VH-VL binders against c7peq0. Designs and how they scored, part 53

Target 1, 252 residues: c7peq0
Amino acid sequence: MHNKIYNSFIDRKAKGIKSFAVLIDPDKVNPADIADLAAKCTAAKVDYIFLGGSLVITNHLDECVQQFKTLCDIPVVLFPGSPSQVSRYADALLYLSVISGRNPELLIGQHVLSAPAVKKSGLEVISTGYVLIDGGAPTTVSYISNTTPIPSDKDDIAMCTAMAGEMLGMKVVFMDAGSGARKPITESMISRVASQVSAPIIVGGGIRDAEKAYLNCKAGADIIVVGNAIEKETSLIKEMADAVHAAAPVLK
Key: E = the ipSAE of ESMFold2; O = the ipSAE of OpenDDE; V2 = 0.75 times the mean of E and O plus 0.25 times the DockQ between their complexes.

## First folded at step 17 (VH-VL; framework fv_inotuzumab)

Design k3 (at its last look DockQ between E and O 0.36; V2 from the best seeds 0.00; counts 0 for: pae E 10.5 > 2)
Fold by OpenDDE, look of step 17:
Order: sequence, then structure tokens, then C-alpha cells
Structure k3 (fold): chain C 252 residues (1-252), chain A 120 residues (1-120), chain B 112 residues (1-112)
Amino acid sequence: as target 1 above (252 residues)
Amino acid sequence: EVQLVQSGAEVKKPGASVKVSCKASGYTFTSYYIHWVRQAPGQGLEWIGYINPEGGRTTYARKFQGRVTMTADTSTSTVYMELSSLRSEDTAVYYCARNRYDTSGYFDYWGQGTLVTVSS
Amino acid sequence: DVQVTQSPSSLSASVGDRVTITCRSSQSLLHSSGKTYLSWYLHKPGKAPQLLIYEVSNRFSGVPDRFSGSGSGTDFTLTISSLQPEDFATYYCQQYTHFPWTFGQGTKVEIK
């Protein structure tokens, strides 16, 4: 049970299956809309629900997790802005180290502080190399992390960063342009990273349409994460999910 | 002393709505979730959902989605459960129960129950 | 959802008897944290249910020593070492390892 979600990442990747994850911010989502959202995700065969936000204003994480667990059978993966954001009812936690930056707090400092609580939660912990890419504008992630993102045109830096993360034992690489990114990560950068990294690659930030999601998959992304676009238009869930799943047509 | 006191028995017709209240006392109202559980005649306990009195966020069982509404009044330390489109199958004793999700998943204190009868 | 099944559905006993009620879950209730989240309740008609046991074996405040809980994984037991007149009631187990939380169907303890 402790590696169920990670194993799903690995197995799907090995089979060439592409996965679609819907990102939900517990602080932004209207509880009244969660039922509809869960239904749409289920109908679209969304592979994962990612729960998390860069800002922790309120403590609605547990409630949000429970709502989704009640309403659908989609695995719930915590994608926290802070390592302290945990819920024992989630299926896994992406334990993020911001390896694109040079902030010691985001590399290990906050992890040390949160480690007892995370351990106590009993959650599956997936060590994740978080690679922040410049999305064309300051994002909440960049501001909060106080880190300089990797320039969008520096594929080699992204590649080397991801490689380093993997070699340090991180199980997943998360390339993120950040919430509200104006410029999504380029296919060239994704391809460059994918060529050198065996770990599952999660790509998020600034993905606004099905085509981009599809192209990112073709470039080498294993999991596509979309939040903001779906928040604005929930009808995109199905379109994007279908596109991602079409990138490697395998029956679930 | 922690107490949950519920409103009295209700008799409703099919298609109608019922609103049951649960008044809490003896503790900090916003520090605990209030759950609703019902028991139909000859049946076991069925979880309906819960409300966080702090902020009023709710979580409902899939079965009751669209028919149940829970609300909280912090000024009176009272939680309400409204069930609409009543059916004969909704005939049951409805209980409110206190729970602190972050520390415990059990229900340490319960209301006395409210009988809701749905009959034509 | 996780199903929990109690056995027996009913039993007859006398004051002073040792009573054992079983609860079986459809999957393990052992959480990855190492804790097992199962509780037991006593319920009398017209009264509020009362918490007896939480986390398999911990007695709730004010609960007499004659009540004890045990078990692991998928099989759990509530034991009343010496049944008292006030113990005639319906007993329920509840799992809260997995969400949504679910109850057993109950065991009615009646006077023989």
C-alpha cells in the first residue's frame, strides 16, 4: 500500500500510458462545485486528483480530500505548497524539493520540520524533484519559494537539474511553470529532460488546451497536470483527458 | 458537560423537506465537526455527512448528494440538517454526532435522535 | 466503500454472562501509520448512541472495565466480561481508517 501510487506512475510509464491529473486548490475550490467536478473527472477518466496550493490560507485540505474520496474513486495525491500540508486520507504525498532553486529551506529545511508529521500521517511519500520553469511572469510559486526559475529557453539546465534530482534518489520529476503561468513549458524542454531521465515526468503550468496537453505527452511527459484552465472552464476536463489518453492509446 | 440536543420528531409527506436541528453545548463549537447519521427501522447506522462549523464547509455521502444540506449557526451553536425530496425510505431516526476529524474519526458524543416519518 | 459485518446479528444472554461480538471488515483497517481505526458503540432505543471503544482497544472515558476491544487487520472483537442489566442494547462497530467511514449492521444483545 505504501507504494501504490508511485507504482502506478512507474507501471503506466513503462506501458507508455499517459496520465491526466486535475489540480484542485482546496482554498479556491467551492465546496458546492466539488460534486460536479468529481463527476466530470470520473466521466473523463481522470487518472489523478492533485490537491494542493502554493498558498495556505485556510485549513480545508482534509475536508477537500474527504469530499473527493467520497465522490469518486480517483486517487488523491497531495501536491502541497508546503510539506506540512498533509492529510492521512489522501493516497499519496508528493514530497517536493525545489531543485531548480538554491533555497536551502525548499531543498531540505522545511522537510526536516515537517518530517515527523508526514511520517505520522502514514501517507505514501513520493520524493519529487520539483523543477520550476519560467512561465513568462512571476507566479505564486516563484514568489513564495523565493527562487529563480529556470529560463524557458534553457533546456540543458532543466535537463541537468532533472538528472541531478534523479541521481539523488528523487523518484519523480515535476516540471512546473507555476500556477497562472503565461507560458507553458516547451516541448523541446520536455523532450530534452525525458531523454535523460527515467523517472516519471509530471508537467504542469500554463496548459490551457487539449492540444498542448497532447503535445507535452508526445514530447515525453508522463503525467499532465492542469488546474487554472479547468477552474475557469470545467468542460476542458474531458477534452484534455481524452487528448492525453490519445497520446498513448491504451485501455485502462 | 458535552451535550447535543436535537429537535423533535417530524412527520412529512413524500416529496417534502425536513430540517432537523442539533444544538451543541459544553465545548468549543467550532472545534469539532458535526456528523449526521440515520437509522432506519430494523437497519444499521448510515452516515449522511458532516459539517465543519468553522466556515460551514460540508461533506456529504454520495447517496445524499443533491438532497441534503447541512448548515451551522455559530451564534447559537446549532447545526441543521435538511433533507429534501423525502421518500418513504427516508423514514429513520436521525442523529447528530460530534467528531474531531484531525484527531479522531470516532464519534464521542451523540444527540438523542430525531424520528422522521415519511408517509403518504 | 469498506464493508463491515458484525456477527452475530443478535444474541441472548443473561446477567453475568461473557458476551463476544465480532466485526469483520472487507479490507484491512491497519493504517499505514500503524494505527487501526475501529470503534464500538452501545445504542439503546430512544437514547443517544454511546462510544465504548476507539482504536480497537481503548476504552472511552467513563466506560466500565468489563468492556474490552481486541483484534487486528480485518477481524475485531468486543467483549463484555460480565453482562450487566444496563448492557442490554445494540452494539455497532465502526471503521474510520478508510473514508467514508462505515458502520457494522449491529448486534442486538437481548435478555435470555
Scores: ipSAE 0.625, ipTM 0.840, lowest interface PAE 0.8, mean pLDDT 93
Fold by ESMFold2, look of step 17:
Structure k3 (fold): chain C 252 residues (1-252), chain A 120 residues (1-120), chain B 112 residues (1-112)
Amino acid sequence: as target 1 above (252 residues)
Amino acid sequence: EVQLVQSGAEVKKPGASVKVSCKASGYTFTSYYIHWVRQAPGQGLEWIGYINPEGGRTTYARKFQGRVTMTADTSTSTVYMELSSLRSEDTAVYYCARNRYDTSGYFDYWGQGTLVTVSS
Amino acid sequence: DVQVTQSPSSLSASVGDRVTITCRSSQSLLHSSGKTYLSWYLHKPGKAPQLLIYEVSNRFSGVPDRFSGSGSGTDFTLTISSLQPEDFATYYCQQYTHFPWTFGQGTKVEIK
């Protein structure tokens, strides 16, 4: 009941079971295509639907959540561009603090303003340390967040940032290269963070094929999130889901 | 004083369309979704869909997709529901009701109902 | 779709009686948040329906204390502790945990 989604992250991590999440932006998705998308995600056994984007209008969010909840049984987790983007129909909210940045508004400022509405929503709230990694070019998230991403070759900075977030009470670490990134986060960086962090690790941004999704899982990612590549070609959903699920422990 | 006032009863022939209005007062019109719910004779309540008055975005129950159109006029605080290709089984009392997007989705205020009769 | 079924479909009672109406859901109405989303409405012919109870047990503004709601999971009850003349009406439960939102078939409370 309480913490159902967070507990699923912890239980699956403890068993070495890797998860695939499809990220959908309510402002970009064509409503006529949602039924087909939901069917493809169901057939591929996608583990989570992440809904959100940097400029999401709140009333579109509600409608999109309702459509997915009607069309499939996959948990719907909010991945908002700001803490105020909530829908009570979702299963949980990733309450993101951009701990990689120096923008106080995204560290805690918006959270102070949104907290009453988040509490009133009744949603499961998952404290999430959001770590933005340089993806080879400026991304929408780096521009809107007005923050400098951690350089792609600074594994120790990413590791220390994630460690600090966990020590400060973050329950989940989200490493993201950003939508439209030219390069995904390296297996080296993922492995370095995973070696020092017990919290579930979500990895996203620039993942364009099944092999990279698989390698990220083997490096220590617990949840792989893909949005941009799926937006361009929904047929990739099955291939990527299969690769992620194949990364489960061989010892079974 | 929150009030939802609906247009009067309608009698229609099969194949026609009907347009029912719901005028809101006593609150900030764009802060609430307007839902439509109907009750056929001897039947329970059936949810039809809703509209977000701010942007006019709609969500319809699957049964009504393709036959129902909802619109909003923010200048008059009025929502309209149009049901097309009417059949005798569409005879019902049609209610508008409101809920706020950031609440649990209960309907705190309803209109008085509009009887729509479809007869040959 | 999640079905909610009321019992009884009708009942006869006298002023002052204690009345109970049950609502049973085909699926748990417990949301992942730990909250349960079930409401009760009162409806008289020719009138707008009126909200009585939301979130299982919370009385809406202006609803008399004689109305109370209880229950969890799949089983819910509306209780009228001492029936008044104005309480003869049809009562509906509504679940709003699962989309689409669905209503019970109604329980008619009549004068005996």
Scores: ipSAE 0.008, ipTM 0.432, lowest interface PAE 10.5, mean pLDDT 85
ESMFold2 (binder alone), look of step 17: mean pLDDT 91; pTM 0.907

Design k4 (at its last look DockQ between E and O 0.85; V2 from the best seeds 0.00; counts 0 for: pae E 4.1 > 2)
Fold by OpenDDE, look of step 17:
Structure k4 (fold): chain C 252 residues (1-252), chain A 120 residues (1-120), chain B 112 residues (1-112)
Amino acid sequence: as target 1 above (252 residues)
Amino acid sequence: EVQLVQSGAEVKKPGASVKVSCKASGYTFTSYYIHWVRQAPGQGLEWIGYINPEGGRTTYARKFQGRVTMTADTSTSTVYMELSSLRSEDTAVYYCARNRYDNSGYFDYWGQGTLVTVSS
Amino acid sequence: DVQVTQSPSSLSASVGDRVTITCRSSQSLLHSSGKTYLSWYLHKPGKAPQLLIYEVSNRFSGVPDRFSGSGSGTDFTLTISSLQPEDFATYYCQQYTHFPWTFGQGTKVEIK
């Protein structure tokens, strides 16, 4: 049970399957809309629900997770802005270290504080190297993290950062332009990272259309995460999911 | 003393709606989740959903999505469960139950139940 | 959903008898945290169900010592060491390791 979600990442990657994840912010989503959202995700064969935000109100996390669990069978993976944002009802937790930054609190400090609660939750914990990429404007992530993102044109820095994360034992690399990013991560950067990292690569931030999602997959992303675009237009879920799944047409 | 007191028995026709109330007392109303569970004749207990009285957020079982509405009135410490488009299969005793403050999953206090009969 | 099945569906007993009710789940109720989330309830007609046991073996406040819970994995047992007149009721187990939470069909304990 402690590695089911991670194993799914690894297995899908090994098979060349690309995955689509819908990012839901518990504080932004209207509970009344969750049923419709879940239905659309199911219809689109969304692979994962990523649940998290930078300012998640802890009191609603369980509710949000449970709501999705009742409405669909899609794995719910916590993508918390803080390591303390946990719910035992989720399927896994991405335990994020912001390795692109040099903030000790985001590297290990907050993890030390949250470790007892995380362990107590019984969640599958997936050590994740979080690599923040400049999205062209300050994002919530950059503000909260108080870290300087990797410049969007510095592929080598991103590559080296991801490599370091992997060599330190992080199981997943998450490249993120941040919530509300104006500039998504370039295919060049994704390709550069993918060429040197064996771990599953999650890419998010600033992806606004199916084409970009597809291209990111072709560049080497294993999992595409989209939040804001879907929040604005839920019809994009199917389009993006189809594009991602088409990037490596393998029977599920 | 913690108490959950439910409204009286209801008889409804198919297609109608029923609204059952659950009045809570003896504790801080907004600090605990209220769940609804029903039991059809000869059947086991079936979870319907729950409401967080603080903020009124609800979570419903898939089976009842679209037909059930739970609401909370903090001024009266009362939770309501409304079930619409009633069918004969909805004939059951409906219970409200309190879950722990952390929504841990077991129900420490229950209402006495409300019989809802759906018949032509 | 996780299925929970009780056995027997009904039993007849006398005051003073030792009564054992079993609950079986379709999958393990052992949570990754190491805890097992199973509860037992007592229910009399026309009255509110009452919590007896939570987390397999913990008695709820006010519950007499004659009630005990045990088990692990998929098999659980409620034991009444010496049945009292007030114990004639229907008993339910409930798992809450897996969401959504589910109940057994109940065991009716009747007077012999």
Scores: ipSAE 0.566, ipTM 0.834, lowest interface PAE 1.2, mean pLDDT 93
Fold by ESMFold2, look of step 17:
Structure k4 (fold): chain C 252 residues (1-252), chain A 120 residues (1-120), chain B 112 residues (1-112)
Amino acid sequence: as target 1 above (252 residues)
Amino acid sequence: EVQLVQSGAEVKKPGASVKVSCKASGYTFTSYYIHWVRQAPGQGLEWIGYINPEGGRTTYARKFQGRVTMTADTSTSTVYMELSSLRSEDTAVYYCARNRYDNSGYFDYWGQGTLVTVSS
Amino acid sequence: DVQVTQSPSSLSASVGDRVTITCRSSQSLLHSSGKTYLSWYLHKPGKAPQLLIYEVSNRFSGVPDRFSGSGSGTDFTLTISSLQPEDFATYYCQQYTHFPWTFGQGTKVEIK
């Protein structure tokens, strides 16, 4: 009951089982297509639905959560563009602090304002250190956050940032190149971070094919999240999920 | 004076479609969700889905996905529910009901109901 | 889906009687926020259903004091302290803690 979603992250990491999350932006998805999307995610055995985006300019979050809850049994985890974006019907909330940046509003400021609503929602709250990595082009997150992403070749900076977040009590590290990134996070950077943190590692942004998803898992990612590629081509869901699930270590 | 007034009873053959209307008055139509709930003879109430009249967004129960369509006409403050490929099991009284702006899950005002009978 | 079962399915009573109707959920209706989301409705043939109680025990606007709700976890009760002629109807409970929302099968209160 307590920490059910977070415990699933830990339990799967301990078993070497990799997870695939599909990121859906409530403002971008055509409501008519959600039933087909939910069916494809179910058939592919997608592990989590992440709902949210860098900028949510409408209040449709509850409606999207309810649609997925009626259409499938996959856990729905909120990935909000701001901490105040909550729905009581979701399973958990990634409560993101942009620890890679120096914007006080995204480090803690918005959280102070949103905390009463987050607490009232009753959601499982998962403290998440959000590490923004340069994806080769400005993203909505980088522009709106007014932060400089960590350069894509500065593995030690990303590692130290994630390490500091874990030491400060964050339960999850989310390495993200941002929605629409031209370049995904390098396997070298993932490996460097994974060598120094015990927390579950979520990796997203710019992942366009199953091979990259697989290689990111082998480098140490625990959860692969893909949004943009599946928005453009939902047939990729099965291919991506299969690749992520196949990345489990050899048991015996 | 919140009021939801539904269209009259319908008799349909299996395989046909039915379209039930629900006209709202006494409040700001686009500020509240409209849900549809049905009751088959001798059975309890069954939730079908809802529409947000602001923008026309819908959510349908899994059982009805693919057979139900809900629309809203803001100029007449009217919601429509169309159920296709009718079966005898779809014989029921169909209600529209208003939900608060936060989609809180309880229904403060209901329509009078529309009996839909499906028989050969 | 969370099942909600009412008992009795019907009952006969006289004006002035105290009437109780129970509603049992297959799963706890206590939300992690600490709130419990259960409502009660009154329905007469040919009329629109009417909301009586929301969040277990809160009377909706205009609902007489003789109606009260109670309960927690999986077990809930609607009480009519002194039955009036207009109270002969079918009563439904509804849970809205878990999506999709579900209703009880109804309890018919008839005049003796």
Scores: ipSAE 0.401, ipTM 0.745, lowest interface PAE 4.1, mean pLDDT 88
ESMFold2 (binder alone), look of step 17: mean pLDDT 91; pTM 0.899

Design k5 (at its last look DockQ between E and O 0.03; V2 from the best seeds 0.00; counts 0 for: pae O 10.3 > 2, placed apart)
Fold by OpenDDE, look of step 17:
Structure k5 (fold): chain C 252 residues (1-252), chain A 120 residues (1-120), chain B 112 residues (1-112)
Amino acid sequence: as target 1 above (252 residues)
Amino acid sequence: EVQLVQSGAEVKKPGASVKVSCKASGYTFTSYYIHWVRQAPGQGLEWIGYINPEGGRTTYARKFQGRVTMTADTSTSTVYMELSSLRSEDTAVYYCARNRYESSGYFDYWGQGTLVTVSS
Amino acid sequence: DVQVTQSPSSLSASVGDRVTITCRSSQSLLHSSGKTYLSWYLHKPGKAPQLLIYEVSNRFSGVPDRFSGSGSGTDFTLTISSLQPEDFATYYCQQYTHFPWTFGQGTKVEIK
């Protein structure tokens, strides 16, 4: 139905514009802090709010989405860890297939189960090749799904995986070192993937400072996603956003 | 000229459902949001929710979640609001109103209102 | 929810009078964008409400110059510099800075 968010990815990539996304876990964020977060994101000219978590225990997803939509003009994109993490109020949904793994449930099984609800939601659905990279720490996804991430030094495997995803029709490639990653994805790996993939490339996991965000953009990342670092220190939002936006000319 | 024309007055029993229509004209239907607001006798205006006619996505106030359904028909440029499990306190004039931006919640054009009376 | 309170609830005035209506919110309506989202509407019985002012002080298209809006933070004012016969109605303020959006209780302007 809608392609507004995806089109924005494509348009910005085509123009060489780099984007910054703030990842927010609805179960971890205090509702009282949402206004402040929205304000900071707006001030920093954050490009996207990614909303989602690995478990989402509480039923705060709808409320969080609605709050952000009323408090700022930043698109809200769902980044779900499970089929239950769907809100019809968001602007788009990244429909993730874990193509780095060999778990059929994460490739298609969970999608079959969630498909009716996702369709009913009316959300823009963006098919996403999720590529899990070893970040030096077990991720919730790897633990729950029993999937093995791509080793951090195997650039060719990451490249081939992303290429396969794109050729299968996935519109976006999401490279993720995972929540709490000790080691973020290397610039060499990002560059290798970017050299062979035309789809927008999202990079997340283990990014703790503005310099790393900048370098990832220079390596070929189109969208940088940061969650944990910002949760700990909200002042980093502006610094990271500025760094990402400085990586390429930004249109006013 | 931009116009929002609503359906006529309704009388319902408690527990019933009511569906009010709002026909839009004079502008690109899918380019604006349609909100619903009601006013009970002697009360102020109360926001109910809104729909994006492009795709039919909706956002409802918490108070009405589970009881209200908004839909849009692009072929007729008409938005519908259905309220179920009606109560006496739902007696009000219901208005549809146009909004250009989701985050900018002023209403530049309104329907004439639809009186819904709920009585035993 | 953010409460919006108007004062007075009603007033009597004559044609040509200067009329002032106040709207007070329970929280600041200053948005992070730097804008303040407060609107004013005119409403006559049996008719559709009409937008007068948006974002505190911007007149909507076709609205006469005699209508003006001002204010900041939590206190806002609608002023009619010279009341005309067609201005006898109920006026509402509305905030849309905070979700959910809320309205004042209204101010009825009656003929003296």
Scores: ipSAE 0.007, ipTM 0.473, lowest interface PAE 10.3, mean pLDDT 90
Fold by ESMFold2, look of step 17:
Structure k5 (fold): chain C 252 residues (1-252), chain A 120 residues (1-120), chain B 112 residues (1-112)
Amino acid sequence: as target 1 above (252 residues)
Amino acid sequence: EVQLVQSGAEVKKPGASVKVSCKASGYTFTSYYIHWVRQAPGQGLEWIGYINPEGGRTTYARKFQGRVTMTADTSTSTVYMELSSLRSEDTAVYYCARNRYESSGYFDYWGQGTLVTVSS
Amino acid sequence: DVQVTQSPSSLSASVGDRVTITCRSSQSLLHSSGKTYLSWYLHKPGKAPQLLIYEVSNRFSGVPDRFSGSGSGTDFTLTISSLQPEDFATYYCQQYTHFPWTFGQGTKVEIK
């Protein structure tokens, strides 16, 4: 089916159903622990597995996708770290443009280089406006992107950035405080962005407990993604998934 | 010449485990996945899983998760498959086979097979 | 899992005969990249299986030209144009478009 994963984002948003995604970096997760992680994600009814990191070799990415496919039925969505992170076994690719920045290589330049391989992969490609928010400390993405994060108290700038991205054709907005974030994105900023875009909104970075995940959903996030906290303590998967799913309307 | 040479036939009782070896030669051992596939009497071929000899990363078919363990010894160019909690249904010929890291999914060279018989 | 089913289960033939084996998939094997991933293997008891055909119609290195593969979508065929004594064996198709990869149940080609 064309756009199966994107349509699931849209359909769930239309029904007021919030989604929980677990972000796995194959370089930073012990391969021996993936079976247990997949079991916990299944038991918690996690909606998506996001795979991404600094890996360059394609056969490690294929291996990770295939492991999850043998261990559970959760859709696997690629979060690319480089042009070589393409696997025909995944369900979709978040094709990220760093629209919050002024680096032309991250806006479109890298995409020109990767587009032939992405097209050849046969993956569902989801045009994603990536909005980097200041998380209280320099992050890997802010440093390597040579981009200034949107200040955490500048709700209007985040809103206008997301609005412009949607108008320019981005199908999804990804608000991220970065992997090294000390502070997650404020509920005020999420609410301001959500009031102005129809696109599904993914929120990540610095989310460390179920209460914050719940509050982000109530503020208007459609998909909560958590990686670092879960890599350290997989028992949080159930708590966070329950909180995210509980944010849905009772009456629907 | 590429060769995959497997260990000899084994007879086991239900509940036991079996460990089958597959020794590779004639190519760069760490450049190919090694898969295991079995054939029960009168049945077709069934994929069990694979190991990447570089680093020892494994992927197992859902049916075998929790019962199979694969390891690789790069110093001897040998892969091992251990299947535990054996049942009569596990009686089969077990094959190792390689495929390219391009994840092509077809198997260019196979071992000769190892008969494992599980009988009470 | 995607099922592949071979027909016939067995057949008897003489040296020199033309033999055709069919493989049918429960789902299309056409990948969205435009490629179709189906292979054929030959197997004799006590010997290692041998790859014959990959990607529907490509002969593997050293495979005689009497072996040919064809098909698309859900229907595929292995043809042996003139059966030789060494071709009496069991033949398997395998799909690798969809993970996990799956095999047909086999077709035994016996001497008449």
Scores: ipSAE 0.508, ipTM 0.801, lowest interface PAE 2.8, mean pLDDT 88
ESMFold2 (binder alone), look of step 17: mean pLDDT 90; pTM 0.891

